# VHH binders against F-box/kelch-repeat protein At2g24250: the designs that were tried, part 28

Target 1, 374 residues: F-box/kelch-repeat protein At2g24250, of Arabidopsis thaliana (Mouse-ear cress) (q9zuh0)
Amino acid sequence: MAMKKKISTSSIMPDWSQLPEELLHIISTHLEDHYFDAVHARSVCRSWRSTFPFPSSLLRQSYSLPAFPLESKDLCCTLEKVPLFLFRVLTPPDAADASSEYFLGGLGQDKSNDHVELPSPLQCSVKVNVPGTEPILMNMLDCQIIPLGHKYRLMIGCNPEEYSAAFLPLNEQGGGGEFVALLDCTDLFLVLRSTEMRWIRLEKPSTASCKELFTFRGRFYATFFNGDTFVIDPSSLEATPLTPHIDSNFLVPSGNEELFLVKTDFLRCRVSRLDEEAAEWVEVSDLGDRVLFLGGHLGNFYCSAKELPHGCGLTGDSILFTVGSRNVTYPYKYGVHTNKRKAEDNINCWRSSRENRVLFRNRYDPVLSFRVER
Short names: E, the ipSAE of ESMFold2; O, the ipSAE of OpenDDE; V2, 0.75 times the mean of E and O plus 0.25 times the DockQ between their complexes.

## First folded at step 8 (VHH)

Design k08 (framework vhh_enristomig; at its last look DockQ between E and O 0.02; V2 from the best seeds 0.00; counts 0 for: pae O 17.4 > 2, unsure alone 64.7 < 65, placed apart)
Fold by ESMFold2-Fast, scan of step 8:
Structure k08 (fold): chain B 374 residues (1-374), chain A 122 residues (1-122)
Amino acid sequence: as target 1 above (374 residues)
Amino acid sequence: EVQLLESGGGEVQPGGSLRLSCAASGFTFSSYAISWYRQAPGKQREWVSTITSGGSTNYAESVKGRFTISRDNAKNTLYLQMSSLRAEDTAVYYCAADLYEGYTWSSKYDYWGQGTLVTVKP
């Protein structure tokens, strides 16, 4: 069992670059469990970078794989474990009456330049444009960073691939990271078992396009755009239908205990929990300490509000939807008067964000845009 | 009539070296990725290494730095140079190729050799 600790977003002052090395070492030891503070400290100066090691938990773990069977026979592929984070944008002055803007992404060491690597178009330095003012250069490490877990991605050669993937770790007695992975490759599924590391071609259980793949209680789940959902045994690869039929809905696993169904209508959503004995979805009135993420192609996932940093702007009983670009996310509360996406969301603004530009509203009239610095 | 024929196995002391060969026939060898797998007594078959048509290589974590895969397209032959051998490397080693070029699930085009035994003495 890994111990999960709260991550602090406290800033370290640049003026402290003059501190003695012995004192910096004591601070470094204290920050061993505060990964983002350690990463930020490394950006202060060269002395701090040598004193504060890059957190090993942020290094990308990868599994070497055989050649990918459905692509160029010239390229090997790798399976990468990518840590996922939620970045909260804080732009002075803070929004008085508007929701904060959030981004989903990963964080890791850039081996070429010793910079923080993000698995999205989001970079460490972003120009912030406010109408009527000069552009502001913002370091994204000054954002609040919230850990959300991990995702696995397939990389063919040097290019990341965006196949729908599910990763299932096997028996702890096996040690050494034994797993089974399931990939959606449009016309078929691919299965990879870590014990043999051989690609297996598997017939899709539905003729419809696959919507998402995920793991829950030691099994794979596959949802399709026609509303079909199947549970797949990782050993036999047998697919069993999940009833009832799920149309235009999202499944969100909450650890191994609960499976939630988020049913969306343009301005509203309802959440139900699976009652396995009754074989029915039971609507819930609140989510308690839970925060549900509908992260688009990054998948759907959960976190406990108890595990979130104090002052991060998120509380329990909330749902975050990713809209527009891959990483732009807005929160809303689940409840009688909060089960609605904001009717005033401008879809055209979100479509323009797909070109690596995000519109952020700090107040009703000023609009902030983020331009990725090349 | 696709054939893969392994050779070069034998008994070796711990820390020793062996070179395995796989002679391929019946397909355009230079156009396909070829892999080495192994199977120890009582265990499932496991992947060892792959080399692509362009020469890119990948290795299982347990053999990185000790094994080197290579190919000679003029001879239609795949090689595995094994160094620093351990008792855990004792297995039958297989050459394997996936020659299927389609995207359907109903086809099976994995070709395997007969295997060559490597025994690392305790």
Scores: ipSAE 0.410, ipTM 0.774, lowest interface PAE 2.9, mean pLDDT 68
Fold by OpenDDE, look of step 9:
Structure k08 (fold): chain B 374 residues (1-374), chain A 122 residues (1-122)
Amino acid sequence: as target 1 above (374 residues)
Amino acid sequence: EVQLLESGGGEVQPGGSLRLSCAASGFTFSSYAISWYRQAPGKQREWVSTITSGGSTNYAESVKGRFTISRDNAKNTLYLQMSSLRAEDTAVYYCAADLYEGYTWSSKYDYWGQGTLVTVKP
């Protein structure tokens, strides 16, 4: 009875750190258009990090704008284009908490560390700015990175104060580089056109404070804390109300494809999409592969579930809504019956299952960190 | 538990007035558009009036100028002031709540009351 020695093929993971430099250079040239792969490559080891440049597309772009007239002082004004990402970082297997951490925010390079040997496993890491803490280095090896688009910030003054702004590129096809910027100030809006290069005062269409400015399909959108919502034409600067005064509504652009309106009483939601041709909101019962994130400090955003790691706990056709002061986010699904709400005859709405919770660790800009609890 | 409870129904003479109330509980009343519906004997349920969460009002043509819808969010109560009542106004009146603002199909409303009977007779 020959005891077949189970050759434990110890899958000797090849030491990728031993790849010849010549090969690394070749690989690097082919990753120029694949910035996420470059991030992964930089996370292998120091030699890889040195060979693979940090992708420029992941860096914040800054634009100098004309001086901003504020309080009788001309202040320097800088527009920053901040790329936003949702990324999952794997926790070391030895970590007591095997839960994956998710982050929303920008990716940065620590230039000081590019030539410095860091302790394992963080030899090749991405610097993450977590509000209220010192920047931390995160191992980006095998992480999932999902692009969420860009957020624009206006930095004003020598001690730069950050203002909410929306940026609309004009005539992209014509190469003219024209743009319109809309700035939220406390009492008014300010508009800058690239052709004029001066700030113009614009009255706010609402008496309430502006909650969010964003762009969708060549127009500005403004939401206010009192529930007011307006679309602003970039040429005429005319503001048109989108919805009646409704409390607890959220506008969520899904790229350039759809604009969603979510109405909620925190227990239930109704979702509509904008039909621009008909100039009406159309109720929807399906979001497809989209996951909407609502109620966060960073504003509202969406993600494709296809881009999320398998088993992460997030599924498409869902709304993740942060409810109340408890800093807990719940998933909402269409037509879900909750055992506790037997009395609700109408299932034609989005309801929270309350089965899964998303806990936000940090809610402050520029990085949102959360964990999905099952 | 979500509840909508109508009250104020009764008998009234033609030309008379009546005020209906709908007391709401178990949900965030202020976030909902609230509507009145009515169903006459042998007829289908019909829309009467809606007040949005923002306070905008709309009326069926048959009741326009005679009925006034209002709400008190502090009391979680909906009202319908009816004046110049007619025999054709005889019906069970229902209040309904919906997160959707504006006109919607009755089947889409989130919550319904049990109704209160209004009878207009000489």
Scores: ipSAE 0.000, ipTM 0.235, lowest interface PAE 17.4, mean pLDDT 75
Fold by ESMFold2, look of step 9:
Parts: C-alpha cells; sequence; structure tokens
Structure k08 (fold): chain B 374 residues (1-374), chain A 122 residues (1-122)
C-alpha cells in the first residue's frame, strides 16, 4: 500500500490529503469489514472523512419510547443500544510479556472535541473511564479489538435511571422497524410492542430479583438469583419455566443459532446446548474454540479463541467467570483433562486449570478490567 | 473459622421499623456476597436480600421498597434496615455467606448464623 514508504535521506513526504478520490474509493473497499480502520481513516482529512461514513457498528442507537409509566408523572423515555467491545492492550515487543491487559465495556462516540486535540490526525483514541480512577487514553492501533454485541440501556426522565432491557426485533429479514422490548423494573417487568407503543405491565414470574434478560430465537429469557429461569413469549406474554429445570447455571445465547447452558457446582462445570426439537439439553464435548465470559454485569458473552493472538493468555475451550467476590481466579478449561482411563478426565467432564491467573481490577459498570498473568 | 452473628431482633408494632446486624469473622468479609434469609414458624426458609462485594443489592418481591440491605466492610458487618413491617414479616432472620462465587446459590455452600427473632404483633 502507498502509505508504507521507506524512510531514507532522499525520501519525499507526501501530503495524504491530496490523494485522488478514485484511490480513496479503493482504500474504502478494504476497510468495510474492519471495525476501527474506518474511524482512523476519517481522521486523515476532510476528503477521507467524506468518503468513509462513521461506522454504524460503533454508534449508540437511540429509540424514542412512550413515557415511562410512573404513577402521576409522565417521563420521557429512550432506549439506547450501546456497542460492546473487548479491548486487549498490545504489549510492546521489549516489555515484560508475563501478562495481558483487557478492558470490556460499552462504547460511544465522544461528541466532545477531545479527539480533535490529539497530536496526530492519524491517531484514533479511546478514552477508558473507570469510575474512581484517572481516565486512560488509548490509541486504537495499540489494541486488539473484539466485538461482543450490544448492551441495551433505558434512559428515563430528567434523572436518567439505568434499567436492564432486552430488545427483540420482529422482522430481521423482512419489513424492519417492528420490535418488542422487555424492561426489568424494581417490582415488575414492562413490555413495549412497537405496534402499540405503550407500556404493558407484567408480573414477574419469580419471587427473586431478576438476574439477566436476553433474547433467543424470538423469545425472551429471564433468569433470577434463586435459580428460576423463564421463557416469555413476546406475543402472549405468558411465562413458562425453562425445561429441563436448572439450578445455579448460566445461559449463553450464540446468536440465534444455539443456546448454551453452563452447569456448575463446586466440583465440575459442564456445558450443554439446547436441542429444541427433542426438548433436551445435549452435553457438548468442546466449546468450539470459544472463550466464555460468564456472569458479569454486562451479561454472558463469548469470543472465538481464533481471534485472540498467540501469547495473549486466553485460550480456546475456556470459561472465565467475570462475576463474584474474588479478584483472583483462573480460566476453567473444558475438555482439556479428558482421558479414557479416568472417569474424571472423560470428554464430558471438566477440571479447572490454574496455569494462567486472572486478576480483576474492576468488575462493575461501566468497565470490566482484568489482567491475565502467564 | 467462619462465624456469622445476628443481632437486633425484637418485638415491633405493625408499620414499625427495626435494624438487624450481622457480625462476620473468619473470612475476608469485603470479598464475598452476604445475604439475609428468614424462616417463619412452620414455613420453609426463604431468601430475603443479598448484597455483593461490589455493593449491588437485590431483594425478594415481598420486601422490596420496605427493606434495605447494606454492609460496612470496615466493621465486617451486614445490616438489614426493615421498615413498614407487617405481621407476615414475623420470622427468625438469618445471615448467610456464599463463599463459592456469586452465581452459585446452593445452600450447601452457605454459612449460617444462629438467627435473630423478629416479631411483628398481629
Amino acid sequence: as target 1 above (374 residues)
Amino acid sequence: EVQLLESGGGEVQPGGSLRLSCAASGFTFSSYAISWYRQAPGKQREWVSTITSGGSTNYAESVKGRFTISRDNAKNTLYLQMSSLRAEDTAVYYCAADLYEGYTWSSKYDYWGQGTLVTVKP
């Protein structure tokens, strides 16, 4: 590419702002699948900014909703769709390579002018604001960036409150715009159908506090701190217990393709996928090179281990519990200890690995921050 | 050795208030989720409220808006502020610690106190 010119005594420094439009379009076709390269390209000059729209995958989307149904008050209401990313800070080649630093959180376009005051127009920075610490400015090119989907937040009234929400688009392939939203309030669920644009009150199906809300294959799933789990039909709003019954477990949707159940107790951790046709949980022998991140304030997530660089400290077939009171833990390895000569080491059994320590620096909103020691 | 000692129980009129305390020892209090449970006469023990190490709280539906859980990590003490008490809140209240990750809610791994009696006159 023309940008990688050699540095020499006889070299001439080109003015990249003068690049012809035809060449900019060629460059644009190479950036379409890279989440942050478009942001970097937009910082070059006005010509580049005009050619490369700000990536929609990095924008917070807002939906104006009917007023929140408080008693005697009529409060404005918006639903935000906040993109989530896992950032791995790249270690300089000569530094101690005994650990890797990670940040996970919601991302938003900073509409202040802080980004325009960077020393170089080619630099793109992310401001990491962990409550109670000094903000950290990181160059996007110094990070490996892994997309994790979105977090939905509800903003209410003059004193915005953050509530858990699940958002279900009804026409992903056909006529868009129709949706159903489910909101976890203190005392009940609220449901909004785009066809009615009014809040419907729904009694919670459990006496415990709701732990997680998510969607899978056109239905809502609600888990509770007492182990209850319910499936809620968006049309009838009927809640049915998830069968088979589960205790102290994690549910992890993999898009709309599969729903994984991670069952754990003190001794073992087992992963199953839902076979909807048979109404059974089928144990799996491996995680398909996934690294699972379970139980954090941002929900349950995964990424492909193939997207992680060699030596980063996280490997495939791993489970990392991102919730709990301990700040030091280990990723649990699934299927690594299989041995046909031992019952505990069969492919359907699991044993923890302590080869790479994980130290959490922050587990709570808005940023999960951790270090993997090697 | 893990110990949990509840106090602050007593008799109270309907609509009254009471503050329960749970003194903890034998573990790093600030690192673990701690919960209140209660057991009414002739009933099974039920969950009331939990506070995580990070300070996140949750409550049973029957007590939301009336009870407030809190912790003082400097004093290794868990609190339950109870307001607008009703006859159905009469129970022995137990402090429990979950020492096995915040999402493993099995009673097998909970450590329990001896309980403190709260009586709300009918």
Scores: ipSAE 0.000, ipTM 0.172, lowest interface PAE 12.1, mean pLDDT 69
ESMFold2 (binder alone), look of step 9: mean pLDDT 79; pTM 0.797

Design k09 (framework vhh_enristomig)
Fold by ESMFold2-Fast, scan of step 8:
Structure k09 (fold): chain B 374 residues (1-374), chain A 121 residues (1-121)
Amino acid sequence: as target 1 above (374 residues)
Amino acid sequence: EVQLLESGGGEVQPGGSLRLSCAASGFTFSSYTISWYRQAPGKQREWVSTITSGGKTNYAESVKGRFTISRDNAKNTLYLQMSSLRAEDTAVYYCATTYEFSYWTDAFDYWGQGTLVTVKP
């Protein structure tokens, strides 16, 4: 039968599912830095799903643990590795007071699935359930995902617990998945060695509340609100005071090579880097391409501005501060104000530099739940 | 909801005294560092004084020896006792909660409405 033909390509949408594999492969190499775009591409059809791998940074890893010793019920425990992201709203909801807003969290599905995938390429919005507020409708095309790092959390049965956890893999390249885990359970520490698979009760090395637990160069580090800081050997479990001594601090590991000390008092901030060979803290004038996030109970993170998406609103030589999961915080340029004059002389400059805000919506579970709308 | 409500401002002659109060609610008052700031017309806000949860006090150079900051944790109230007042002390006075880690950042999210102090000859 004779059909009317429109020759204008702008009037006809192509069938994207019929793209050649060579072209799909080229496109996939351009999506490796864009997690949301990679997930969207996988939702187009089966051939795209096989061509575009699911981003490993969006997967949750878990470790089965013995029954939790501080519970009267014999409940199964799991230590979950939660990847943490800043989700940036590209179009601020208040156009009259337009600031970039960020939400800190992980990715998940309503049914506690380890994977987040969009079911349809025609769906451009995702309903995000944030505890303590009405669900937020986010357009996936207007949302940037900025990787920050990982947080370990304890799951007892199916419920997340608000305990700080540090995880140290052992011999990862040379003979298996051995590990040591350390948990802050408020009044005591709990330790688990994978070789024994039994909980060890460990007295806290300080009478103060634990501020943060983390790992650096094969050791556990524990900081306390009174300024006490200890290095814990994963084998002997001996706690040794960190030298040189620090009075007020946040320790921020940058991979396995650099450890930063952020010293704060009520008016100023100073950053030093550990020179372990010289056994000294060396004050730094700038952070270069580094962004430091002081997340309180969520941990302290590093990210490189070189690895951030262009236009994400975060730049190098920046620090974000918070003392709790519900704080509003802002990126601050290190060395611009605190090194040039006293903080008291510059207090009003901090307010004027407010361009981006980081919001925390859940104290006990920062993980966002995505609801796909039909 | 975090709320800070300042009171006690008014008109006073040079050399006079005033006591400002700040009533706090919606947070664990005893655990927080709390500060007084002031803003004169046409000028930026300036820090006046801070008191930590442990009771340690600090003062701006311009008010040392004249102002005294104190707190009553049982009443969730912060005080600023001002003496030997000068024309330069004329400003709206604000209280703000600050964190030891974020003194210059978090204070702006927990500001009170302010109370006006006018030093008139």
Scores: ipSAE 0.000, ipTM 0.151, lowest interface PAE 15.7, mean pLDDT 66

Design k10 (framework vhh_enristomig)
Fold by ESMFold2-Fast, scan of step 8:
Structure k10 (fold): chain B 374 residues (1-374), chain A 121 residues (1-121)
Amino acid sequence: as target 1 above (374 residues)
Amino acid sequence: EVQLLESGGGEVQPGGSLRLSCAASGFTFSSYHISWYRQAPGKQREWVSTITSGGSTNYAESVKGRFTISRDNAKNTLYLQMSSLRAEDTAVYYCATVYELSYWKEGFDYWGQGTLVTVKP
């Protein structure tokens, strides 16, 4: 004569939607360095959404510009600051690092709805094609996400233009928001100084197509597909050829301290550093804590391995190559793997040991867009 | 001969309003983008607002929500309606248009003589 007692279902967890604002505030202060965790917290309910601020690192800063100086452009013009991220795709739960893939992309906020530029800020999923398995559906906000800096893009109306832009802030300590912007557009450069806010037409210093615009040590650098490279003074707008001369290679600025030249030969990679005093490129045997990114259409940049999250699978003395139109990025250890690339790993086919493919809705937009599959 | 003539400036108290006008002649006004710029004493000229030939508008962040740019193509006139004026809005206001762009370091070819706006406490 004994009945089996019912297990009490008395709640051991509070209703998260009913949590007091004071306690939510304490939690929000611990998410300051984990901005994607803050985005997830904002999905719990409206109370959490109002308590957890939208991460400022995901907000698209923009600069209102005067009308674009082409007769046919009848729309408002803005320059948008787009944050860039490296996303790590880990294939199986027990995958070795060599089985992981990386991809490079921007992630921005939709100004109209306080959302990221994803189909859903908290449920954006992409189909990942994995060799040897069925395609898997991944939530991109659940990937390991590594911040890498910013890229600037020109917006005319609501449409991104394919013009390359370099942005040079002035008055680093004085504030005031002063800047100089340089745009590569049809057959000429355009310059805008924030103090004057008028478009200045600048003849291109080379007849070849512009490959990349970037800033280094308070000046603009313009590279061209024929190998021409010019340094442009933001005040005088005078273009000077970069000395020493370079062949069709990749320039990677490392903050304001170093400029690297990456030359890729069939089956090998060489890195040189600019010695401005000697006016020569000096080959380097290792990159130390540096990670260099050759980001295809997203440009070339670097980060310090010391700034990377623990367990991200990236170490110093590495070069990451973006291959194809889907921003898939392949890591290579420079000191160990120099001169050891196989024929299938030539410059056109650099890859990790496993091939993963992410489907993008707009693969040329620096802001990450994806197709949602099933 | 292209000519731009600004008018409507004057002295106002903080929080006041003014409407500036720019009368244009010597070119097909309706076909060109036109902007307002201003210059405070001892400072460089700064952009205030632009209106395109099609009527799209854009504003500097410092004036957004307070100033409204408009145009009357039948009268060849550009307007700037200024409200909630602040001491920092004190400047000479200039009308400028893109008539012909050259490769000689200039984006706008024509500037008016300006009209002075003074916001006094």
Scores: ipSAE 0.000, ipTM 0.326, lowest interface PAE 12.9, mean pLDDT 65

Design k11 (framework vhh_enristomig)
Fold by ESMFold2-Fast, scan of step 8:
Structure k11 (fold): chain B 374 residues (1-374), chain A 121 residues (1-121)
Amino acid sequence: as target 1 above (374 residues)
Amino acid sequence: EVQLLESGGGEVQPGGSLRLSCAASGFTFSSYAISWYRQAPGKQREWVSTIRSGGDTNYAESVKGRFTISRDNAKNTLYLQMSSLRAEDTAVYYCATEYSLEYWGSAFDYWGQGTLVTVKP
């Protein structure tokens, strides 16, 4: 004889579509700083969608660009400013020890298409394995969402391209709207100045493929898979090798104040900070309040733990590695790998975690899109 | 430095067979799970198969029963035996290692050059 599972009695839920517009307006004013709650509210019905405007911080600022020279001449080309977020998937409270999974991605509404998308090929629902229960399907909009800044991407037609882009606004004192954009377009670099609005071919300073483009202190930085790194002046377009020389390392800009160099091998991580006056890389013993993000489609960046929500699971002195097209993000403490076995055990845990998660189960990973009726 | 070199692709008629190879270097090959992925024109990269260090295998439903993954630890080589090939199997095939995926996030850090498989009528 086996025990039977009981089905809970269904109750009549409130019809949220019947809320008066005056109450919806009051709710919308309180959700202006809660961007994803506002997006979720817009999905309830047409009345709510009309009442709750799409959050302006999630609207992708875009720049119309001249037709892209390597693609069909019929396709529009735009550079998009994509807000960047860390998504935290929480385990249910009934788990023996609550663990968190992290995903790195941008979220925004395409103004030319009525949809919300992430620049990562993440699914809108992620299967989360919970010990002792069947897998839980988690909506990405129901995750804890942590803002991290902005990144730029190139759009050709309605499809994002896998080209690296760096955007440098000029006249930061306000009022100019002038910029210089640098793109890695497979076999060439392209530059666009807002004053000319014409694509200019820039000879690649390295024969290797470009790993990352970013801006720091009013200049472009380009890293290459062979370890070459160059600083490019936005006015002259002169490329000079970064000194002191680096090899097989990650550069992480921290606003305009600090540039970090992260050297990784399978078992260890070393972080150094550029000392401009001494023209040398100085190894740091700890990262203080800093959290460094490495790898992934959206590049390398930093955030301050002081600006993160309490209880988000992240503290200072941390490095997060983003893995593969699904942007799964793994945190670890800087300096924690003090012995080989501890590092090996951590790697085995990452491997086991990934095999037990959605990474190997997403066979067709389109760019994550939420179809939203305007 | 992790290096992955895929080979064995080519043109084949529907119902045909091909054997892909991936030569690995720069890490302790026998200690890690190794996977095959593929990317068809205009589509996202999709997982095909994984073999663990102990020999356990997993397959995507679309290839289960038609593809066989295997490894030769003495040669640091991964194989994918493909049979009963269909037009929808046309793609560039890549091998990837857990070793590189844990520390490197870029496609070029853990993906080889790939090998093209074309199934032509």
Scores: ipSAE 0.000, ipTM 0.164, lowest interface PAE 15.0, mean pLDDT 64

Design k12 (framework vhh_enristomig)
Fold by ESMFold2-Fast, scan of step 8:
Structure k12 (fold): chain B 374 residues (1-374), chain A 121 residues (1-121)
Amino acid sequence: as target 1 above (374 residues)
Amino acid sequence: EVQLLESGGGEVQPGGSLRLSCAASGFTFSSYAISWYRQAPGKQREWVSTITRGGSTNYAESVKGRFTISRDNAKNTLYLQMSSLRAEDTAVYYCATEVYLTYWGDSFDYWGQGTLVTVKP
């Protein structure tokens, strides 16, 4: 076997621009979840740009909706799927755990710049839109970009609305691509079923202001600022109070498997899991491979550390706060420090190195958006 | 740049009154619902009151009838008028809002730094 085995001892890199189109096509199909690697590939030459499609996950999937019923004008109305990313800034040389900073943000395409060519065949860049300042051009080679999922938003005309939305895809009898959307329009809820394409006005189950809307196990969940929480059936639209009761805490759906309740104090964090059979919140001693994300425009959600890209710097059994109490933001390793956040775990301790050279930093909920160049 | 700055806290005797203010900047204040929260020593942060962009108000049961939330859109300021104060009202008071700051719909929750209210016996 050793006599027949050939091993590569060469460090010679292939000339990627000389690859056959058939092989490029196979590579492109394997890059659909590596969004910026696909953008990098498109910058090599014209042949690659035509072979590697612009990543579909960076394109805004939108649904044309009936005219918005709370407007006096007949404005075009759409529901847009906005991809969400965690950005890790690397400081060369990378000392592995020693020099990372993170921020969370949405990523979209600016229609005015969708035909802008990259400055160089080997240079990929993205424009960072920081509200209140001029856009900053960021080199993608200086940043690791980690896909975390998506959020839905309502567009009326060309303007995004402040209404929060929850989107529930359905796989009913013969109904591929069907969905139900629930929108919080401040004084009422609006429901849209893809099969009917008409707005349904739904009375809010609580007189309090809605805090968040999300989906879990094929149902809608609505939380209110007074602590009320309701489960809404997408077919009947019946609202049922969630038992047992919660108060001013975070609800985090862990896919379709578990619902977590995160209780926070300035220096303490405790997590409980809903035991639906016992109708009890059971305190959790560890989160396993789970990473919980709390606050900010993402709402509350989770991911598995095993499903995150290799080398992203995140580990399981942790909570990442996008907003901090009194300007304290950090990744918290749950179970370490006996369920207590230490005062020294602040923005200076979030980075393994306090002297990282970065164009931005995550503090008390920074507002960042990205514009992708084609 | 979005900022919320609370003021008006201080020490007061039981049964007294205080008016808290929250000065907002960096967003279209009149377009957003804004809330007051509080956190007492050793306790979880709790919701106190919310006012919607349309002027609708709601209150936690513990403060209903004693506190009044209001807004002045011309001054970009949120208010909390507190009366009949009790020892249990001792807390750091925060204002909070969710703001949409990009034309493609990104939003973030913003919190102020808080203002301390102490009800002394």
Scores: ipSAE 0.000, ipTM 0.153, lowest interface PAE 19.3, mean pLDDT 64

